VHH binders against Extracellular exo-alpha-(1->5)-L-arabinofuranosidase ArbA (arbA). Designs and how they scored, part 16

Target 1, 316 residues: Extracellular exo-alpha-(1->5)-L-arabinofuranosidase ArbA (arbA), of Cellvibrio japonicus (p95470)
Amino acid sequence: KQVDVHDPVMTREGDTWYLFSTGPGITIYSSKDRVNWRYSDRAFGTEPTWAKRVSPSFDGHLWAPDIYQHKGLFYLYYSVSAFGKNTSAIGVTVNKTLNPASPDYRWEDKGIVIESVPQRDLWNAIDPAIIADDHGQVWMSFGSFWGGLKLFKLNDDLTRPAEPQEWHSIAKLERSVLMDDSQAGSAQIEAPFILRKGDYYYLFASWGLCCRKGDSTYHLVVGRSKQVTGPYLDKTGRDMNQGGGSLLIKGNKRWVGLGHNSAYTWDGKDYLVLHAYEAADNYLQKLKILNLHWDGEGWPQVDEKELDSYISQRLK
Key: E = the ipSAE of ESMFold2; O = the ipSAE of OpenDDE; V2 = 0.75 times the mean of E and O plus 0.25 times the DockQ between their complexes.

## First folded at step 6 (VHH; framework vhh_sonelokimab_d1)

Design c1 (from s1 with E64V F107W; at its last look DockQ between E and O 0.52; V2 from the best seeds 0.00; counts 0 for: pae E 15.1 > 2, unsure alone 63.5 < 65)
Fold by OpenDDE, look of step 6:
Structure c1 (fold): chain B 316 residues (1-316), chain A 123 residues (1-123)
Amino acid sequence: as target 1 above (316 residues)
Amino acid sequence: DVQLVESGGGLVQPGGSLRLSCAASGRTFSSYVVGWFRQAPGKEREFIGAISGSGESIYYAVSVKGRFTISRDNSKNTLYLQMNSLRPEDTAVYYCAADQYWGKYSWGDSDYWGQGTLVTVSS
């Protein structure tokens, strides 16, 4: 049985890999080989106390985690929201270790990092991703639909925006100005993730629609910038903040709705981590870890054949 | 396909207890995440809790924390909701839902739903 994660992110502690997934409480799996995974824990046993205040229609699912190591601590960012609404917030919970057997193991929720409010904010506070720039400044990218993807500086504690606040728009798709601000609109962009590689920062984003099984249209696009704040340009030189984005992977008849990726350098090798819906298994989403390659011009490439060759195992 | 049928609802006094059951059809009950929702008149549907296929993971809403317990018996294809210390505000139609995975929007559009069972907490 494969691991059926959604919006996967991954980190390592010692010789153990940990995988985090969208779901109630944020599901955590562990692995020694990134193939065989075992259930480890949930970051939350109950919903955050503030979840219903932020999103009255919150359905118990915490969305789109990101895991970030900083000064010996693990920062797990997560989203509280509801479908089609930007009544949302990104929260963060912190742990000293990811090993549940450790006496130091304890998730401590630090609360809301940012909150989006309908009619006030033309952005959606979901899909956090953390990146440190070359100067050691830590940033959060996030967003979905509306005005697109945003980037802001985190404070030293990584729990709030830095003051004075610094925000950047880093990617967006066309949206009618006449559309009600409370509506997500047709700008189907979400799930930013930035990878530092070579001379560039690479912004990955998911275009299309997720969470629709076989009707999912998710696919990954990418742009790059020499600065973490952008502008992120695609292969043609088009700004992702002006609708640009170069296709990285779209999937095929067997694997559809590819997206919400993370990207990592581990032991000198680069990897793309994402979910895909498997046609042969009634479009159940599966974990995929693909090798991330680079062409002669420094653009990322993946082999779609690896969608068939990488098969996770969910162990008892 | 999975059919879900809730039972166990009824009238109970404040402070009382009630145990709901959700019987599932089919042979793949253990492959589904199952959980409970409730909807009071004039209110939105509210998440109560969910339990993974194996039972290893259980998740509760804050509103029911410490009072409600979710469990499942895969050998009987049954989901349970033990409700203790019931309050008038717990009055609602309780629904069980099943989904084969943890999805971003899956519970709102879960694959399968029961017809609901009414729980009334009143003196």
Scores: ipSAE 0.016, ipTM 0.304, lowest interface PAE 7.7, mean pLDDT 92
Fold by ESMFold2, look of step 6:
Structure c1 (fold): chain B 316 residues (1-316), chain A 123 residues (1-123)
Amino acid sequence: as target 1 above (316 residues)
Amino acid sequence: DVQLVESGGGLVQPGGSLRLSCAASGRTFSSYVVGWFRQAPGKEREFIGAISGSGESIYYAVSVKGRFTISRDNSKNTLYLQMNSLRPEDTAVYYCAADQYWGKYSWGDSDYWGQGTLVTVSS
């Protein structure tokens, strides 16, 4: 079977690749070839000290990591939340190395970056993804349902919003003004990820409902902008803040839904990393690493036949 | 579908040990993240720990780490909780649960739950 992951992100240190997954304490796997994966560690052996204050029903599962390298350090962002609620926060923990055998290996939690509160905030503080712009400024995208996806400028040590704060809305779907602000609503958008390629920033987003077995509608859309702050426009020129979004890839009979992608350029080649729900395995989510290609107009494309390939495995 | 039945609860003295079992009936047990919860009288349900479908990833809550061990035997569709060095604070009804969607979501109505087994730690 392929590697069971949720919300996969990865990075490289030396000749070793590291994969981070939603799970108890954030599950970490390692590989020399991105094909054969072994368990490495969990980022938290316990829980963040503030987790139960933010989410009283917190169960030890940290959600939706992102991993970012900056000035010789590894920043692991993670989410504390509860299903169907925006009582949530994004935290960050930092390490000098990802190698558990190193004497320098130690995750040092830096606490909350941002927090959402029902009724106060019409956004959900989960699903972080980090992008640096052309000037070296580092930004965090985030969001799930409610008022959609946001982007804000990080401070110099990447642990808090910059002061003065700078926030942007980058994508959202229609939400009834009559819907109570405490409810997630019908705006089924989450999990932003931004990739810089050529003259553009590409915003990937997940649309639809994840995690409903055969009823999952989860799929990926894309827009692009010459500025990291947007506006992100789809292939028809429609703004993603106005419901725009061009289909990148959707599920099939064997892989009924997919999303929560990351995207990388490594060794001159581009990859789309995501999870997909395997019908044959009770709709459990599995790692997919797909080749990301570019058409003559500069739009990303994926060969949908690659979804049916089992190109990775969990060892032992 | 999966149905879960806990067993092995009972009365035990402080400092003692007890092993709980969670027997599953169903065809897909090895594909589930499974976990243990407990609920003391008048308190909210507390997450104790979880183990991945393969058994490779295990998490323990701080309140039990070092004293409790979670394991599973997929050939017998059974989840175990070995509890050592028991304290009066460990008195609770213990539940097992199987997580259909892994991780991003709190354990809730969409998951499979057992009916519980009572553990009482008292002298």
Scores: ipSAE 0.000, ipTM 0.184, lowest interface PAE 15.1, mean pLDDT 84
ESMFold2 (binder alone), look of step 6: mean pLDDT 78; pTM 0.801

Design c2 (from s1 with S54E E64V S106K F107W; at its last look DockQ between E and O 0.77; V2 from the best seeds 0.00; counts 0 for: pae E 5.0 > 2, unsure alone 61.6 < 65)
Fold by ESMFold2, look of step 6:
Structure c2 (fold): chain B 316 residues (1-316), chain A 123 residues (1-123)
Amino acid sequence: as target 1 above (316 residues)
Amino acid sequence: DVQLVESGGGLVQPGGSLRLSCAASGRTFSSYVVGWFRQAPGKEREFIGAISGEGESIYYAVSVKGRFTISRDNSKNTLYLQMNSLRPEDTAVYYCAADQYWGKYKWGDSDYWGQGTLVTVSS
């Protein structure tokens, strides 16, 4: 009935919106109205050539995409990982159009952008999100658990880190020094997304555990900075690298757990896109597109009642 | 809950063909993404492919694309794997699995798995 998604991101081409989801090959849906969605395509008909090197037990799932339009091209970033380990990599595939009926429609994989290695890296190379700053630089945020969320400058063709490299830590939660570096640990933070509004960059992050159906504790927090590189501070001035984060929205009994958001401005209005676990439907993850409001001090707000009012429809 | 039972395994010579079935019972079969996996002795479980709930799309692993065909018959709650041009390296226990959503979790604790059927490709 509804659109079952995980880690939803969206973009528009012409009068058509395209929605991308975690799944075998990255599932793509299209819509004319952001409510009624039709299956469109998958970005991969088979795995990326490097997937089994990164994850020997690769099971067809490409994780946590982001879609970014730059200079007439669509860049789809995606993740390959081994669950519970930071043996992971973010790749990118590129298309000139998202319309499968076009003769120019073809996903061209450009390979790995970054890769994390257990014990070498205290970060996990998944959950990419792209942001351009005021100077025309394009950055990738990423991360899940371990030492938290990072941001690095992309090169000019958006397929690799820039040289010389520039990396920043933008958010993390407390992690016990007694924890083995190979383990994800207790720092339940992931899925960064940065939106520029006014003079600020807003960093959204997911706290808690996703992907546990009724046991999911997943919710969204926010901080902001005048610089894309941070520091990102919450409403009380606490640094997100020191456990800061102001609650944006959390689940309720009907929608248990939610997160992994993206955020967009369309037609002069701001939106938050995320998934939420529906208790009444066996905790399946459903697409939510919510209005993103701003208070008088410039902090984002989401009306929790919209969790009930937005209901997607999957067309045949 | 969904119960899955594989059948159709056996001994076949290299170059031969075999068709596996996976019978499902319980909840509505058509609401599940279903897939095939295999595990050879001493190796990790290998993903073979998956098919969407209404059969809109099918995803194949590189190792089997062009030789194996996945299909489903929702009226019979059955998933199929047609295996052609079999090779000795296709020897494994074959499993079917079902998942209600395409999530970040691997096919894991919340997924439904069959008990497996052995396919042996040898002279």
Scores: ipSAE 0.265, ipTM 0.673, lowest interface PAE 5.0, mean pLDDT 87
Fold by OpenDDE, look of step 6:
Structure c2 (fold): chain B 316 residues (1-316), chain A 123 residues (1-123)
Amino acid sequence: as target 1 above (316 residues)
Amino acid sequence: DVQLVESGGGLVQPGGSLRLSCAASGRTFSSYVVGWFRQAPGKEREFIGAISGEGESIYYAVSVKGRFTISRDNSKNTLYLQMNSLRPEDTAVYYCAADQYWGKYKWGDSDYWGQGTLVTVSS
């Protein structure tokens, strides 16, 4: 049986890889080879105490985690929200280790990093992703629909926006100004993830619709910038904040709804981590780890064939 | 396809206990994440908790944590909800749900649902 993760992110502690997934309490898997995965733990045993205050229709699922290592600690960011609403918040919980067998193992929830409020904010506080720039400043990118993807500076302890606050719009799709601000709209963009590689920061984003099984239209686009704050330009020079984005991968009849990726450099190799819906398995989402290559102009490439060759195993 | 049938509902006094069961059809019960929801009159459906296929992962809503216990017996294709220290606000129709995965899909939009069983907590 394959691992059925959604919105996967990954990190390593020692010789063990850890995989984090959207779901109740954020499910954590561990692996020694990034192929065979075992259930490790859940970051939360119950919903955050503030979840329903932020999102009254919260249904127990924590969304779109990101895991970031900083000064010997693991920062796990997560989202509380509901479909179609920007009544949302990104929270963060911190641990000294990811090994549940360790005496130091304890998730300490630090609470809300940012919160989006309908009619106040034309952005949605979901899908956090962390990136450190060349100067050591740590940033969070996030967003879905509405006004698109945002980037802001984190404070020193990575739990709140830095003061004074610095925000940037980094990607968006066209949205009618006549649309009610509380509505997500048709600007189908979400799940930013930034990878530093070579001379550039690469912004990956998911376009289309997720979470619709075979009707999912998710696909990945990419742009790049020499600065973490942008502008991120696609292969044609179009700003992602002006609707730009170069297609990276969209899947095929066997694998649809590809997206919500993360990207990593491990041991000198680059990888794209994402989920895809498998047609042959009633469109159950599966973990995919693809090799990330770069063309002669420094643009990322993946081999779609690897969707068939990488097969995760969920061990009991 | 999976069919779910809840049972065990009824009238109970505050402070009392009740155990609900959800019987699943088919041979693939263990492949599903299963859970409980409830809906009180005039209120939205509320997530109660869920348990993974092998039972290694259990998650509860804060409203029931410490009072309710979810378990499953895959040999019997049955999901259970042990409810202790019941309160009047626990009055609702309780539903069993099944999904193949933990995903961005709302549990409220689960692939399979039972018909529900009524639990009334009243003095």
Scores: ipSAE 0.341, ipTM 0.719, lowest interface PAE 1.7, mean pLDDT 93
ESMFold2 (binder alone), look of step 6: mean pLDDT 78; pTM 0.806

Design c3 (from s1 with Y59F E64V Y105H F107W; at its last look DockQ between E and O 0.52; V2 from the best seeds 0.00; counts 0 for: pae E 4.0 > 2)
Fold by OpenDDE, look of step 8:
Structure c3 (fold): chain B 316 residues (1-316), chain A 123 residues (1-123)
Amino acid sequence: as target 1 above (316 residues)
Amino acid sequence: DVQLVESGGGLVQPGGSLRLSCAASGRTFSSYVVGWFRQAPGKEREFIGAISGSGESIFYAVSVKGRFTISRDNSKNTLYLQMNSLRPEDTAVYYCAADQYWGKHSWGDSDYWGQGTLVTVSS
C-alpha cells in the first residue's frame, strides 16, 4: 500500500527521515530509505484550543504543514481553515526531537502565528513555508487565492511576525476588484515553497484546483529571484506577482492534480516532494518524491516518468 | 461497500455515562479511518474525534477531550465512543463515519456515514 498524503513536507533527524501530512493532528511517518514508511505519530492528539474560534466548521483536519529546523529545535507549522474561506490561521508547535522514543519528545504548541479574517484581509492564512535568506533572516511564505501569495519576516523565536512587520506580495493571478473580498475568486494559486539554489531563490507554486480527484487541475509553476523578497520572474521574465509562472510539471492521464510541493537538497542532490492523484486507484492521493534537475540556464526540471517509478510503501 | 449502524443512544442524566457503538459491515473495517460526529438541533455538525485503521492514531475535539474516549475493535468491526461526565450540551444525534484515508483535508467526501443515534442529556 502506498502512503496517502496531502501536502507533504519532509526532514531528517540522524539517519531517519520524517514525513508530515495534512490530516487530523498532522500525521508523521518515518523512514530509513524514503521509500518504506511507517506511522510514527501525530503532532496533535487534540485540536488546538483556538481552532473552532478561527474556523467554526473545523472538522479535525489540520492543513499543509511545514517543518523547519532552527537552533536544535523542530518547528512544525500548520493551518486551520475551511474550503473556500479565508477564516484561517497558521499555528506552530515545537519539539526538541522527532523521535517518539526519546525522553525529550514533546510537542509544545506556541499558538497562532497569523490569522486571516474575511473582509479585512485579502489573503488566506494557509500553506506556510519557511525559508532563511543569505543573511540568516527567517521568512514565511503562505497563501492561496484572494490576493495571492505573501511573504513576511518572522521574529527571532519564529512564532510571530517580526516587529516592525515587513510584508511582501510575491505571486498572484488575475482577480476582479469588484469581487466580494470574502470570496476566494478565480485566482487559482496556492502552496508557496521557496528553495535556495545557486544564485537564486526559487518560488514554487501550485496553480489550479486540488482535492477533486479526477477533476483536480493542480500543476506546478516556478519563478526565481536573486532576493528572497522577489520579484520572482519566470523563464520569460514575467513577474509571478503579475501572473507569471513557468510550468514545471503538470502530470498526465495517469497522474493528475500534481502539486503542493516541497523541495530539498539532501546530500548534494535535489528533490521535489509532492502529492499526485492516481487514476488507476480512483484518483487517490499518493506521495511522490522526484529528482530535481537543473538545465543550462539554471531552471528546475523533473522527469514525469518518475511518477511511475517512485512508489512509496506504507509498512505496518 | 460498507454500512455503518450506530447504537447505544438514550436518555441520561447530567454527569452520567453512555457508550455508543458503530457496527460496520464488510471485512475491511481495519482499512478505514473512522470517526464520530454529532449534530444538535439547529446547530451544524460537529467533529468529535477520529481513530486510524490500526488504532495507533487518535484525535479529539477539545469539547470532549478528557470526557470521551474513542476506541475500536477490528475483530468485531466495531467503533466505540465512551462518553463520561455528560452535559446537557452533549445532547445531539451522534454519527459515525468511515473513510479510507487519514491524510485528507475534510470529512466532506467521506465514503460512509451511519444513520445516527440520539443522545439526550437531561435531568
Scores: ipSAE 0.823, ipTM 0.911, lowest interface PAE 0.7, mean pLDDT 95
Fold by ESMFold2, look of step 8:
Structure c3 (fold): chain B 316 residues (1-316), chain A 123 residues (1-123)
Amino acid sequence: as target 1 above (316 residues)
Amino acid sequence: DVQLVESGGGLVQPGGSLRLSCAASGRTFSSYVVGWFRQAPGKEREFIGAISGSGESIFYAVSVKGRFTISRDNSKNTLYLQMNSLRPEDTAVYYCAADQYWGKHSWGDSDYWGQGTLVTVSS
């Protein structure tokens, strides 16, 4: 059986890879080879203390994790929200190790990083992804629908916005003026992830809709910038804040709704990590790890055939 | 469609234990996240915990953590709720629900719900 994941992110500690997924408590898997995966743990055995205050309908699902290693600690960012609403917040929990057998293994929740409120904020505080810039400053990208994707400086301990605050819009799609601010609207963009490669920062974003079985339209676009703050331009030079975005991959007959990617350099090679809905298996979401190649102009490419050739194995 | 039937409810004294079952029929059950919920008279329905399709990822509400244990046996298409150290406040109708589609991230009307089983903790 393959590994069921949504919004997958991963990191390495020693000889072991760890994979984190949306779901009750944030599911963690481990692997020695990125193909064969074993259940490891959950980050939360119960809700964050603030979850029901932010989202009264909270039902155990923690969304869209990101995992970031900094100065000997692992920072796991997570989202509390309700579908179609921006009553949301991003939190962070911290661990010294990802190995549950270690006496130092202990998730310590550090609370809310940012929170969005309907009518007050035209953004949705979910889908965090962490990137450090050329100067060592750490930033969080985030966002889903509404006014699109944002980027802000994190403070020194990576638990809240820096002071003074610095925020940027990095991508958005046109939103109907007829939608009131409490509604998600028609701007189907979310799940930013930024990879630094060569002279550029590459912003990946998910366009379309997840979570609709065979009707899912989720697909990945990319832009790039020499500055982490943007502007992120697609292959034609169009700004991602103005609807730009070059297609990286989209679904096919067998694999639908590709999205919510992360991207990594491991051992000198680059990878794209995402989920895809498998048509042959009731559109259940499956882990995909694809090779990320670069053309002569420095744009990322993936080989669609790898959707069929990468097949994870869930052990135990 | 998946059909869910809870069983095992009854009267139990405070401090006692009870095991509930949620039997499923129809579609392959191992592909669903299953949640347990309860509703006391005059109160809103309360989420109490969830378990992944494989049974490896389990989550509990604070009100039941350390007292309740969720498990599943996919060979029998059945989930279990072991309830220990019961309190009068645990009196409720208990429901199981199967998340029809993991990727929607929430429980709702389009999911499969059982009819409920009554647990009474007599004081």
Scores: ipSAE 0.239, ipTM 0.648, lowest interface PAE 4.0, mean pLDDT 87
ESMFold2, look of step 6: ipSAE 0.131; ipTM 0.611
ESMFold2 (binder alone), look of step 6: mean pLDDT 79; pTM 0.799
OpenDDE, look of step 6: ipSAE 0.766; ipTM 0.895
ESMFold2 (binder alone), look of step 8: mean pLDDT 78; pTM 0.797

Design c4 (from s1 with S54E V62Y E64V S106K; at its last look DockQ between E and O 0.37; V2 from the best seeds 0.00; counts 0 for: pae E 11.6 > 2, unsure alone 63.7 < 65)
Fold by OpenDDE, look of step 6:
Structure c4 (fold): chain B 316 residues (1-316), chain A 123 residues (1-123)
Amino acid sequence: as target 1 above (316 residues)
Amino acid sequence: DVQLVESGGGLVQPGGSLRLSCAASGRTFSSYVVGWFRQAPGKEREFIGAISGEGESIYYAYSVKGRFTISRDNSKNTLYLQMNSLRPEDTAVYYCAADQYWGKYKFGDSDYWGQGTLVTVSS
């Protein structure tokens, strides 16, 4: 059986890889080879106490985690939301270790980082991703639909926006100004993830619709910038904040709805981590880890064939 | 295909206890993440909790944490919900659901649902 994940992110502690997934309480898997995965733990045994206050229709599922190591601690960011709504919040829980067998293992929830409120915010507080710039300043990118993807400085504790607050719009698609602000709209962009590589920051984003099995239209686009704050330009020079984005991978008849990626450099190699819906398995989501290559102009590339060759295994 | 059938609902006084069961058809019960939902009159369906295939992972809604216990017996293809310290606000139709995978955005789109069983908490 393959590992089922949505919005996968990954990190390593020692010789063990840990995979985090959207779902009730954020599911954590561990692996020694990034192929065979075992259930490790759940970050939450119950929903955050504030979840229903933020999102009254919250259904227990925590969305789109990101895991970030900082000063010997693991910061796990997560989203509380409801589909189609921006009654959302990004929270963070912190642990000293990811090994449940360790006496130091304890998730301590630090609470809400940011919250989006309908009619107040033309953004959605979901899909957090953490990046440190060349100066050591840590940033969070996030967002979906509405006004698009945002970036802001985190405070030193990585638990709140820094003060004074600094925000940037980094990517968006066209949205009618006549549309009600509470509506997600047709700007189908979400799931930012920034990778620092070479001379650039690369912003990955998912376009299209997820979570619709065979009708999912998710695909990955990318732009780059010499500054973490942007502007992120695609291969044609178009700003992602003006609808730009270069196609990285779309999938095929066998694998659809590719997206919500993370990207990593491990041991000198680059990887794209994402989920895809497998047609042959009733469009059930699967973990994919693809090799990330770079062309002569420094643009990322992946081999679509690896969608078939990488097959995760969930061990009992 | 999996068929789910809830049972055990009824009338109980505040502070009382009730145990619900969800019987699943088929031979692959252990391959499913299963959970409980409830819907009170005039309210939206509410997630209660879920348990992984092998029972190694359980997750609860905050509203029921400490009062409700979810368990499963794969040898009997049955999901259980032990409800203690029941309150009038726990009155609802309780549903069981099954999914092949845990990592979804929404349980509301579960692959399989039971017909529900009514629980009424009243003095």
Scores: ipSAE 0.670, ipTM 0.864, lowest interface PAE 0.9, mean pLDDT 94
Fold by ESMFold2, look of step 6:
Structure c4 (fold): chain B 316 residues (1-316), chain A 123 residues (1-123)
Amino acid sequence: as target 1 above (316 residues)
Amino acid sequence: DVQLVESGGGLVQPGGSLRLSCAASGRTFSSYVVGWFRQAPGKEREFIGAISGEGESIYYAYSVKGRFTISRDNSKNTLYLQMNSLRPEDTAVYYCAADQYWGKYKFGDSDYWGQGTLVTVSS
C-alpha cells in the first residue's frame, strides 16, 4: 500500500528520513530509504491552544506543514484555517530531535507566527515554507488564493516576523476587483516553496484547484530570481506577480492532479516531493519523490513517467 | 452517495462503557477516512478521532486518548467507537463522518455525516 499524504515535506536526522503531512495533529512518517515508510507520530496529540479562536469549527486537522532545521532544532510550521475563508494562522512547534524514542523528543508549541483576517488582509496565512538566504537571514513564504504569495523575514527565534518587519509579494494571479474580499476567488495560486540552486532562488507554486477528485486541476509552475525577495521571473521573463509561471509538471489520466511540492538537494542530487491524486485508487493522494533535472539554461525539469515509477510503500 | 447511521447510544453511569457503531452504505467504505465527532449541548462540534481506510493510522483527541478506541470492519462497512471509563463530560451527540481526502479545502467539513446518536453519562 502506498503512503497517503497531502502537502508533504521532509527532512533527515542521522540515517532516518522524516515525512510530514497535513492531517489531524500533522502526521509524521519515517524511512531509511525514502521509499519504505513507517508511521512515526503526530506532532500534536490534540490541538494548538489557539486553534479554536482562529477557526471556531476547528476539527483537529492541521494543514500544510513545513520542517526546518536551525542550530540543532527542528521547527515545524503548520496552518489553521476555516474552509473557504482567509481566517487563518500559521503556528510553529519545536523539537530537539525527531526520534520518538529519545528522552529529548518533545514538541513545544511556540504559538502563532502570522495571522490573516478577512476584509483586513487580502492574503491567506497558510502554506508556510522556509528558506535561508545567502546572508543567513531566514524567510517564510506563504499564501493561498486572494492576493497570492508573500515572503517575510523571520526573527532570530524563527517564531515571529523580524523587527523591523520586511514583507514582499512574490507571486499572484489576476483577481476580479468585483469579487467580495471574503471569498477565495478565481486567483488559483498557493503553496510556495523556494529552493536555492546555483545562481538562483527557484520559486515553485501550485496553480489550479486541489482536492476535487477527477476535477482537480492542480499543477506546478516555477520562476527564479537572483534575490530571495524576487522578482521571480518565468522562462519568458514574465514576473510571477503579473501572472508569470513556467509549467514544471501537470497531471495525466492516471495522476489527475498534483502539487504542493517541496524540493531538496540530498547527497548531491535534487528532488521534487509532492502529492498526486491516483485515478485508479479513488483519487487518493499519494506521495511522489521525483528527480529534478536541470537544462542547459538552469531550468528544472521533471520526467512525468516517474509518477508511475516512484511507488512508495507503507510498512507495518 | 454515502449514508452513515450511528447506533449504540444510551444512558450509562460514570465509569461505564458503551460501544457505538456507524453503518455505512453506498460507495466503497475502505476508500474513506472515517471518524467520530461529538457535540455537547451549547458547545461546538468536537473532534474525537479518525481512522484511515485500511486502519493503519488512528488519531485521537487528547480528551479521549487512552479511554476511547476507534476501529473499523471494512467487510461490514462499519466504524466503531469503544468508549471506556466514561465521564459526565462525555455526554454529547456522537456523529460519524467520512471524507475521501484530507486537504486544506476540506478542513472544517467532512464529505458525509451521520444523524448522530445520544450518549448520556449520569448517575
Scores: ipSAE 0.000, ipTM 0.259, lowest interface PAE 11.6, mean pLDDT 85
ESMFold2 (binder alone), look of step 6: mean pLDDT 78; pTM 0.811

